# Ledger of designs, part 69: VH-VL binders against q9h9l3

Target 1, 176 residues: q9h9l3
Amino acid sequence: PRKMVAIDCEMVGTGPKGHVSSLARCSIVNYNGDVLYDEYILPPCHIVDYRTRWSGIRKQHMVNATPFKIARGQILKILTGKIVVGHAIHNDFKALQYFHPKSLTRDTSHIPPLNRKADCPENATMSLKHLTKKLLNRDIQVGKSGHSSVEDAQATMELYKLVEVEWEEHLARNPP

## First folded at step 22 (VH-VL)

Design x72
Fold by ESMFold2, fold request of step 23:
Structure x72 (fold): chain C 176 residues (1-176), chain A 122 residues (1-122), chain B 107 residues (1-107)
Amino acid sequence: as target 1 above (176 residues)
Amino acid sequence: QVQLVESGGGVVQPGRSLRLDCKASGFTFSTYGMHWVRQAPGKGLEWVAVIRYDARYTYYADSVKGRFTISRDNSKNTLFLQMNSLRAEDTAVYYCAKGTYRYDYTGYFDYWGQGTLVTVSS
Amino acid sequence: EIVLTQSPATLSLSPGERATLSCRASQSVDSYLAWYQQKPGQAPRLLIYDASDRATGIPARFSGSGSGTDFTLTISSLEPEDFAVYYCQQSYDWPYTFGQGTKVEIK
């Protein structure tokens, strides 16, 4: 049986008019919610828009941040061979310039049994904040200071645990 | 109720060292950034240093860089300030302060201890 | 380093009067500005953060405004317990800095 981790990333704007999303923080937690990795990451391109309202990233965080190439190597070493849980996880992998095997990827934004537990349409894409409030009775992303990738990764793992048995059995019978 | 209690202050000669402790309770210490802020007698406030919840990030005011070291022991809910090569201008009440945001070390200081006096004089 | 200059240095007023305290930054700090109250022999208390947000348990008579370089703390009607020293603090950039303080004293 494979070990499971949850990941959440925060992105800042780079490129023309800050429209490119670049990795600026990555948090990885284990099955129990313990922090395995939590680093601020300096994008290789100039930051145009910190997107602080959502990302929680400010210029102080970039002082002594880990350069992207080094951080990416550290992160991928942790993810290799593991089941990786995330929410809208394609965005995280895109920011990492990485593709994780579909058979080892779990996306809480696309798990019909999870939506059913929340009394939501099974094919709807629900926000992490909404699912966490409905199913865990917890508030995340509170206030105007932006998101915490540690809290978000922890919430994502707890949400997956609610449907883990059912969904792992489904995937075993319906390989991606 | 959040409580921060500093200790380790005293009178010391220039060039000597002291270590300050701050015992925390009433919140999950291991998820917040922590700061030291000082106030010379009769003067204003001066920020000294910060440490992130997991101690992986620190920052220091220029006046103390290379002489002071901030550290923490999350298993004991304790923040430390190691103060080496003390100077007369380091004379102050030293406050332990809790950062405002979980899993961050930027921001403001929502809870403060009552302070411990460090006097550097011969 | 960002310098915060508070004015006036001393504000002498009676209970019930409106107090207006100013904090000016040497460069823009956006809205990353807090206000603290300190009474003699006590630690500072956070009043306002992010320029205008009231900290938990702070009475409605305290309000903050401003952005960029010019910030104001207003106490709409002074109570006896409000006579203290007030400091502004920026969290825009390292190192964090405080203003030199404004003393609000009874006339």
Scores: ipSAE 0.828, ipTM 0.919, lowest interface PAE 0.8, mean pLDDT 94
Fold by OpenDDE, fold request of step 23:
Structure x72 (fold): chain C 176 residues (1-176), chain A 122 residues (1-122), chain B 107 residues (1-107)
Amino acid sequence: as target 1 above (176 residues)
Amino acid sequence: QVQLVESGGGVVQPGRSLRLDCKASGFTFSTYGMHWVRQAPGKGLEWVAVIRYDARYTYYADSVKGRFTISRDNSKNTLFLQMNSLRAEDTAVYYCAKGTYRYDYTGYFDYWGQGTLVTVSS
Amino acid sequence: EIVLTQSPATLSLSPGERATLSCRASQSVDSYLAWYQQKPGQAPRLLIYDASDRATGIPARFSGSGSGTDFTLTISSLEPEDFAVYYCQQSYDWPYTFGQGTKVEIK
């Protein structure tokens, strides 16, 4: 019923030194945490560093991965017109080579009331893992297997719901 | 506790078809990749196929590719293996196995069923 | 496919002794290597994953080591219930493959 989705992306390293962050997985969930999209994505350039410890991306994920151009089209179709919730979401949009309207973007890494609720400095940038543990009493990004973008997107949505009413009111009074 | 129960095994003639079922419980089935692994009598283990939690990704061993189909019904917590054009060398105990990582289909097999025997003979 | 070769084929030991099992890969699998235990008439059980991490509920006497192409499973002191067949498995690339197994039997 709500025109709201949460997104989380995983990136691998491309380019000569592996310093270019290229989209390798994207997960989108609806307000209820249901998965709307979850694809492994093949970057246009050779992968130099899978960054598996962080990304969770492995070599075998790329065998039938969706080409970036195709995936991007699919993702943008889902995001268009939606309120998009993410954590440090500028990284996701950058990897997607896409910019969502600021008025329709919610970044849980920049919501002071959320930090306050977690007994963190309001202007600090807290990790998704920390906020999720503190506010949801749930462990994410555990172990050496890397992140799960689905779990991260779900956690992000749940965190936002904790401050949704307050934050939406704030944004209404202070449009970005 | 995690439980996997295979069924559908039996004796069939070469060229025939057979479908195996694996009923899962004790975990959120719809969030894990599932595998089939088989073991011929007195032999070692052979990976057969994998399917992601949402069935969007599947992979097969070359020995069964084009003949076997892995599928799942998350609403029933059930994994399937449709085996067509069966051969004598397909004779084995077939295990369903749970993938180790949530929302992934790679890695290892942290829980196994008891297996179901498939015998292909004339 | 990546071929895993286990050695020895059979290991005859007494309870209380140390068991050392080897698994060699035809090419590097990084640390994407697991060990399984299978007793007669039973399904395999995961012991070690990622070369050295113990699965849930696995006794401390089981340990894994190695990376790249050479891996070792060690049972520090064999218990009667440890006599079984042990398989290594790589998850580095498709298709996933197993070693041919090492049988640990009672002397």
Scores: ipSAE 0.933, ipTM 0.960, lowest interface PAE 0.5, mean pLDDT 96
Fold by ESMFold2, last read:
Structure x72 (fold): chain C 176 residues (1-176), chain A 122 residues (1-122), chain B 107 residues (1-107)
Amino acid sequence: as target 1 above (176 residues)
Amino acid sequence: QVQLVESGGGVVQPGRSLRLDCKASGFTFSTYGMHWVRQAPGKGLEWVAVIRYDARYTYYADSVKGRFTISRDNSKNTLFLQMNSLRAEDTAVYYCAKGTYRYDYTGYFDYWGQGTLVTVSS
Amino acid sequence: EIVLTQSPATLSLSPGERATLSCRASQSVDSYLAWYQQKPGQAPRLLIYDASDRATGIPARFSGSGSGTDFTLTISSLEPEDFAVYYCQQSYDWPYTFGQGTKVEIK
């Protein structure tokens, strides 16, 4: 069967007043949660706002970071042909300047059976932090140090596994 | 609970090499960054090097760049410091230190080993 | 690299007194500063991180304050076990650096 990976990205602020979100970290894990890729990425534009309280990215991380063009090539090579799981994954693909086939994309922010398991409204957009606490009894994104894209990708994969059988069957009957 | 035990210190001549080991227990070694910090006898602390949980990122103090190599074996919960071209100014107690944050290699040193003494003299 | 200058070099005080230790950075380190205690023949112990957050198991008499370039470690009432050398450390930028230490000794 087709291999499945989970992805999570952290973004920093570039452009005027730091309002543009640019990729600064990308983590990819396999089905078992093992890390396949975890790199700091140097945006092609000057970083105006590291957004560290949320991104966890500091100037130190950028010193030996991989330039965006090179990192993008590495990441896309891993994603090609795989089912890619993420949370609000359109933001990750936007930061990568990439479109993954809809039939191979799974977004834990938009899976009604997952919301039902969490006793949330079926079509609500629920945060990764909330779903993870409710369904996995884990705290992620804790404190002032920012998010860990590795922890977030791992949590996203575990959440998907809770509904994988049902959701894959649904998508087989209702191709995107 | 967390334990870090350094070994491999001793007396060596200038220009020679030595390898330090640090055996870790009581935490998930493979998810934390690890550091070496040294202290010359009677002097203050000097940060030496860091390695990320997966060894993909390292950084060295200028005083040791090109001579020292930090590495790790996550299957053995062991951190290493290969010290080549040793100089008299490398004489110090070498501490193994655990980074504070999972899946990061920046931050502070929340647990330290007992240290191992390296003496470089003729 | 970022130089951390601690003052005074030596504090001679009696048990029960308040100790105030200073660390000044050569450039802003925001709040990326830690304090460590080291007793003779022992490894350092983390006291304070992120300028003001007490590490696990550290008594409430230890507090940290400051941001930017000026930082203070305060020991509100010295206990016999507090006579040691104290180091500040910045994690703002590579390479990480320590101050030269402040020795707190019995008067």
Scores: ipSAE 0.810, ipTM 0.912, lowest interface PAE 0.9, mean pLDDT 93
Fold by OpenDDE, last read:
Structure x72 (fold): chain C 176 residues (1-176), chain A 122 residues (1-122), chain B 107 residues (1-107)
Amino acid sequence: as target 1 above (176 residues)
Amino acid sequence: QVQLVESGGGVVQPGRSLRLDCKASGFTFSTYGMHWVRQAPGKGLEWVAVIRYDARYTYYADSVKGRFTISRDNSKNTLFLQMNSLRAEDTAVYYCAKGTYRYDYTGYFDYWGQGTLVTVSS
Amino acid sequence: EIVLTQSPATLSLSPGERATLSCRASQSVDSYLAWYQQKPGQAPRLLIYDASDRATGIPARFSGSGSGTDFTLTISSLEPEDFAVYYCQQSYDWPYTFGQGTKVEIK
């Protein structure tokens, strides 16, 4: 089996009204939850909305942030050839302007066995916070400081591990 | 309970070096940014330096840039401040302070040590 | 750097009285402002963060308000243990800076 990593990204708002989600932080952890990558990233366009209450990104973080192009290269290097686990991961890939092969992608927001385990509707999209609390008895994304992409990536990996065997078997029988 | 214990302070002559240690307990040290803040005798507080949880990011006050180095050993739950080329104006109680937010190096200082006195004099 | 100016320098009051401390920033710090209490021979203690959020374990008589450049720490009714020096601190930008402090002393 291929190596597995979990990714979580934080985005800020760029564009005329801040409606464009631009990558501002990316965290990648390995199967054990060890941080492989955690960088603040400078978008190529002016930041209109830091979205701090959600993203946890502050102006200070952008002072010596890694330029997007450089960060993207670093991140892609880590992700290449790996099974990438994320929650609502399409948003992360979109922000990265990168698309990982579907066969190597695991989205914990779309894993029916995971929702079932959490006593949630199998076809519902549950938040990472809810699943983490229900299945791991852990509180994430608390307070007003915003999200921690490291914690979120770690939680995502832990959640996936709960259903890994079942889901991998399912995918083997039903390739995307 | 969060506890921070500074050590390494003492009397030193100008131009000499000194290293301060801060032993942390009661929280997951490796997941918080840590700060040094100093206070000259009878004066106010002055922020000195910060280091991110993984030491990837550090920032310094202009007054100590090039002379002081903040570092950490997460395996030992210890924060360090290497002070070189010490000056009389570096005389102060040096406090180790915990950053407020997990996996962040910005914010405030929610817990402080009792400080260690550094006296730079001829 | 962002300069924080506290006023008054000294505030002489009696137990039970209301204390109002001011902190003014040389430029906007949004709500990234904290207040600390320091008693003689002790380390500072965080009272308020994000301008108005009370730190864990801090009595309700302490409250913070303000945004931008003007901030206020209020002690609704002074207790004997509240006589100390109070500092404001901004976390808007590096370097972090403190006000020069306000001493609340017993009248």
Scores: ipSAE 0.931, ipTM 0.960, lowest interface PAE 0.5, mean pLDDT 96

Design x72
Fold by OpenDDE, fold request of step 23:
Structure x72 (fold): chain C 176 residues (1-176), chain A 122 residues (1-122), chain B 107 residues (1-107)
Amino acid sequence: as target 1 above (176 residues)
Amino acid sequence: QVQLVESGGGVVQPGRSLRLDCKASGFTFSTYGMHWVRQAPGKGLEWVAVIRYDARYTYYADSVKGRFTISRDNSKNTLFLQMNSLRAEDTAVYYCAKGTYRYDYTGYFDYWGQGTLVTVSS
Amino acid sequence: EIVLTQSPATLSLSPGERATLSCRASQSVDSYLAWYQQKPGQAPRLLIYDASDRATGIPARFSGSGSGTDFTLTISSLEPEDFAVYYCQQSYDWPYTFGQGTKVEIK
């Protein structure tokens, strides 16, 4: 448990027509939900679309945002050697341009026992919002102000904790 | 019930310093950005400063930059405004205001204290 | 900084009448605009945020509209308790700024 962290990232649109998804915020929490890292990140390219409604990222956040390369180094330092829990975490890793070992990765969007607990098809990909509401009776990503990567990371960790024992046993028997 | 209670206001001479406190209750203080907004007597509202929930981000109005410092103690649910080199134009009621969005220091002010009066005069 | 100009400076109306307050920004603030109410001797109270979203507990008679540079606060039917000063505020960019206020007074 002490070796586990949960991560959630927010992305903005860069590149031509804003189609490139670039990291703009990253939040990492420990097993207890304490924030270990929470920074706004400045992409290397000009932001074309803040995607604020979804990302929660606003122009003001970029004024003193941490440059991507620096932030990436900070984040990787935290993640190295840890079991990293996330929801659809491949998107976060992609935005980070980082590869985390599969054996140390936990994706709550692909945990059949978690879906089962939520009365969802085991092989379906459910949203973090839905699982959080169903299993934690908590509302996240409410309103039009966009996501909070801190809240999302916390929710992700809490969801994983519900199935941690069962899933870790499964992974032990079936290593990826 | 969200409550914000400012204190520390008073009468000071120009060039002096004063620290304002704002005691918060009724919400998870450590997860919200906090603001100071002031209002000169008979005048409108002026945003002064903001601080993120973890104090890692702060911004100031140009009128107070370099003289005022916003800070917080989350363990005590208290917001602070250290005011140095006070000027006559700093005379105002100072309001503590809660940011609207959790873990976000931008946006609006959904709750306000009743304010504390700071008077700078010779 | 973004300058918000409110009009009129004073609005004299009777209870039951419709109040229309304007706030114009010197540049686009998208929908990042709020309205506050301040009664004499009291702290401001958030009425509207994101141009048109009503804050919790705010009566339905208050409504906000607009985007970009032109915004409107409407009080469909003034209640006695609605006579106050109203401020608009932009959260589009630092520093945050307020309009100079519109006083809604009883005729």
Scores: ipSAE 0.933, ipTM 0.960, lowest interface PAE 0.5, mean pLDDT 96
Fold by ESMFold2, last read:
Structure x72 (fold): chain C 176 residues (1-176), chain A 122 residues (1-122), chain B 107 residues (1-107)
Amino acid sequence: as target 1 above (176 residues)
Amino acid sequence: QVQLVESGGGVVQPGRSLRLDCKASGFTFSTYGMHWVRQAPGKGLEWVAVIRYDARYTYYADSVKGRFTISRDNSKNTLFLQMNSLRAEDTAVYYCAKGTYRYDYTGYFDYWGQGTLVTVSS
Amino acid sequence: EIVLTQSPATLSLSPGERATLSCRASQSVDSYLAWYQQKPGQAPRLLIYDASDRATGIPARFSGSGSGTDFTLTISSLEPEDFAVYYCQQSYDWPYTFGQGTKVEIK
């Protein structure tokens, strides 16, 4: 059976007025929540807005950060051939400039059985914070210090486990 | 109960080496950044170094860069400071300090050990 | 590096009085500032972080305020155990730095 990992990324603002989202941290955990990768990443463009309130990234983190090209190579080697779980994962792949096969992608923001367990509309796009609070009774993304991509990746994996059997069977019957 | 216990201090001659240990308990050591902070006798506090929860990132004060090495063994809940090429100005009480935030190495020091004295003299 | 200058160097006050301690940074540190208390022969204790948030177990008489370059620690009514040295610390940029301390002593 294929190995499964969860990924979460934090982005900073680059480009005109800081509107472009560029990768500044990536965390990858295994099925048990153990950290496989957790690096600060230096975008190839000037950082205009650290977005620290959400990203948790400050200029200190960019000291000794891994250049984007190198980090991308490291990250893609980990992801290749694996089922990758994320929350609104298209944003993470966009920041990585990468396409992962749909058959190997799991997005906890778009799993109807997970929404059902949370007593939410099946077609709603629910936040990771809300699902984690409701289904795991844990608070993530607390305070003004920003998000922890490690905690977010761990929460994402635990949420997926709640529906893993059902959803994997669904995908086997309905290949993307 | 969070507890940090430093050891390894003593009197050494300039140019010599010393290793400090800090044994941690009462929290999940492997998820927090750890720091060394020192205080010369009768003086204020000086931050020395930090190491991230997984040891992948470190940073040093300029006064010790190249001479001191911070490290950790998460399986033993122990933080280390290897001090080489010691100088008189390194004389201080050395405190082990826990970082405030999980899975990061920036921030503040919410728990401290009682310190170990290092004296560098001829 | 960012220099933190504390004033006054010494506050001589009586129990029950209000203490106001200042910390001025050589450049903006936003709200990345903490306050610590240190009693003779003891390690420092975190009181306030992020300029105004009280650490776990810290009595409500301790409060912090300020942002940018000017910060204040206030002790609303001094207790006998509050006579100590107080340090501010910034975590805005490497290296982290402390102020030189303000000693609060019994008058």
Scores: ipSAE 0.841, ipTM 0.924, lowest interface PAE 0.8, mean pLDDT 94
Fold by ESMFold2, fold request of step 23:
Structure x72 (fold): chain C 176 residues (1-176), chain A 122 residues (1-122), chain B 107 residues (1-107)
Amino acid sequence: as target 1 above (176 residues)
Amino acid sequence: QVQLVESGGGVVQPGRSLRLDCKASGFTFSTYGMHWVRQAPGKGLEWVAVIRYDARYTYYADSVKGRFTISRDNSKNTLFLQMNSLRAEDTAVYYCAKGTYRYDYTGYFDYWGQGTLVTVSS
Amino acid sequence: EIVLTQSPATLSLSPGERATLSCRASQSVDSYLAWYQQKPGQAPRLLIYDASDRATGIPARFSGSGSGTDFTLTISSLEPEDFAVYYCQQSYDWPYTFGQGTKVEIK
């Protein structure tokens, strides 16, 4: 059976007016929530806006950060051949400049059974913070010090586990 | 309930080495960054070094860079400071300090140990 | 390296008085500044972080303010247990640095 991991990324602003989202941290956890990878990543372009209030990234983190090209290679090696779970995971893959096979991708922002468990409209896009509070009774992304990609990846895996049996069976009968 | 207990201080000649230990309890040690901060007798505080929860990232004050090594063993809830090539100006009480933020190594020091005295004297 | 300069070096006041301690940075540290209290024979204790947020268990008489280069710790009404040395510390850039301290003593 295929191994499953969860991923979460933090982005900073690069490009004109800091509007481009570039990868600055990536955390990957296994099925049990153990950290497999957690690195600060130096974008190839000048950082215009650290977005620290949300990203948790400061200039101190960029000292000794892994250059993007090297980090990308490390991350893709971990993801290859695995079921990858994320929340709004398209944004993570975009920042990685990577497209994981749809059949091996699980996005907790688009799982109707998960929304149903949270008493939310089945087709609504719900935030990770909201689902985690409703279904796991945990607070993540608390305060103004920014998000923790480790905590977020761990929460994403736990959320998926709540619907894993049902959703995997659904996907087997409805291949993407 | 957070407790940090330093040990390993003593009197040592210049040029010699010492290792300090800090035993942690009352919190999930493996999710927090840890710091060493020192205070020369009768003087102010000087930050020494930091290590991230998983030991993947460290940083050192210039005064100790290349001579001191911060490390940790999360299975034993223990922080270490290996101090090589000791100098008279390294004489201080050394404090173990817990970082404020989970899964980070920047920030402040919300809990401190009692300190252990290192005296470098011939 | 960012230098933090505290003033005054010593502040002599009576219980019940308002204490105002200053910390000035050699360059902007945004709001990445903390205040610590140290009593004789004890380790430092975190009072204020991120310039103005009180740490867990710190009484409301302690407040912090400022941003950029100029920061203030205020003790609204001094209690006997507040006579100690106070240090500011910046976490804006490596290496982290402390001010030299302000001793608050009973007049």
Scores: ipSAE 0.840, ipTM 0.923, lowest interface PAE 0.8, mean pLDDT 94
Fold by OpenDDE, fold request of step 23:
Structure x72 (fold): chain C 176 residues (1-176), chain A 122 residues (1-122), chain B 107 residues (1-107)
Amino acid sequence: as target 1 above (176 residues)
Amino acid sequence: QVQLVESGGGVVQPGRSLRLDCKASGFTFSTYGMHWVRQAPGKGLEWVAVIRYDARYTYYADSVKGRFTISRDNSKNTLFLQMNSLRAEDTAVYYCAKGTYRYDYTGYFDYWGQGTLVTVSS
Amino acid sequence: EIVLTQSPATLSLSPGERATLSCRASQSVDSYLAWYQQKPGQAPRLLIYDASDRATGIPARFSGSGSGTDFTLTISSLEPEDFAVYYCQQSYDWPYTFGQGTKVEIK
């Protein structure tokens, strides 16, 4: 099995006005799209805004949610030593208060060949939803119920697989 | 098309056990939360239990907590309800219901089975 | 638990008439409310979810409205097949709960 995983996180709003993005769900899938990790996570601070429309996180999800520190440890254990694929992954790492080595990070929001394949400007930042529709002919993040981090992680992995060979070659020539 | 077929219902005496099965088809079973909802004869609907797609999360109504166990076998597209220490008030048609949202266990019930009758009587 | 109270208990109407069903929650459920239809000897059928969104295949004559604690299911013009029992259900918090139902019967 490849040492490659895809990650997607959902955040809720904490702090006085709910402007702090706190991790509330994290999903990790392997190269084949199998779920390796999918937990709801309890932020250390009171949730002011579930941001359900986008996050998909609801009050019920926090009943038996994993405390952040514990979840973070579990997640880091999975990510360590792996090539981590994500979309706009800097947000996920920020929420995790973790930074994965750049050489082992793949951000599908910053892969020009992927955008090119989707007939998008190479240097544009396209949404996961758009790329998934264009390249995989699949609808994700549909409706008002919020995102599914599992589906988003799976889509991210599948998108990366489309350009994996080309991009890995590029990175080999141009190490980050 | 989505199909849910319950089985295992019957007549049992109080204190006995019974297991219900729900065979699912027409959708990716392993990616949806599943619920049990029951309806006593001539009465309304009562939510019983939920299980997430990977069985990581389960919740029960207080009326059945400690006696009923919801489980699933994704390889067989089957949902289960193990009912122990059955009581007369457990008499009902038991429906398995599909959760509306993929990779979630909250929300609504967009598809229902036809139900299986469980009668608990001495 | 959140208690849902439906009214009226029975609604007697004729085909073609407008039906208005009420569901009141003991506390706010935001918009996390669904409506189900159940005919005799059949399983319930999802009609409306998220208070106002129609489920797949549900005719346009069915509409839901409301938020917080007060919700309404409206059938603009009753068809013969619409005479049934209707239940509201909240998905705001565990345990999920249903209203006691409103029976829409032929006058």
Scores: ipSAE 0.932, ipTM 0.960, lowest interface PAE 0.5, mean pLDDT 96

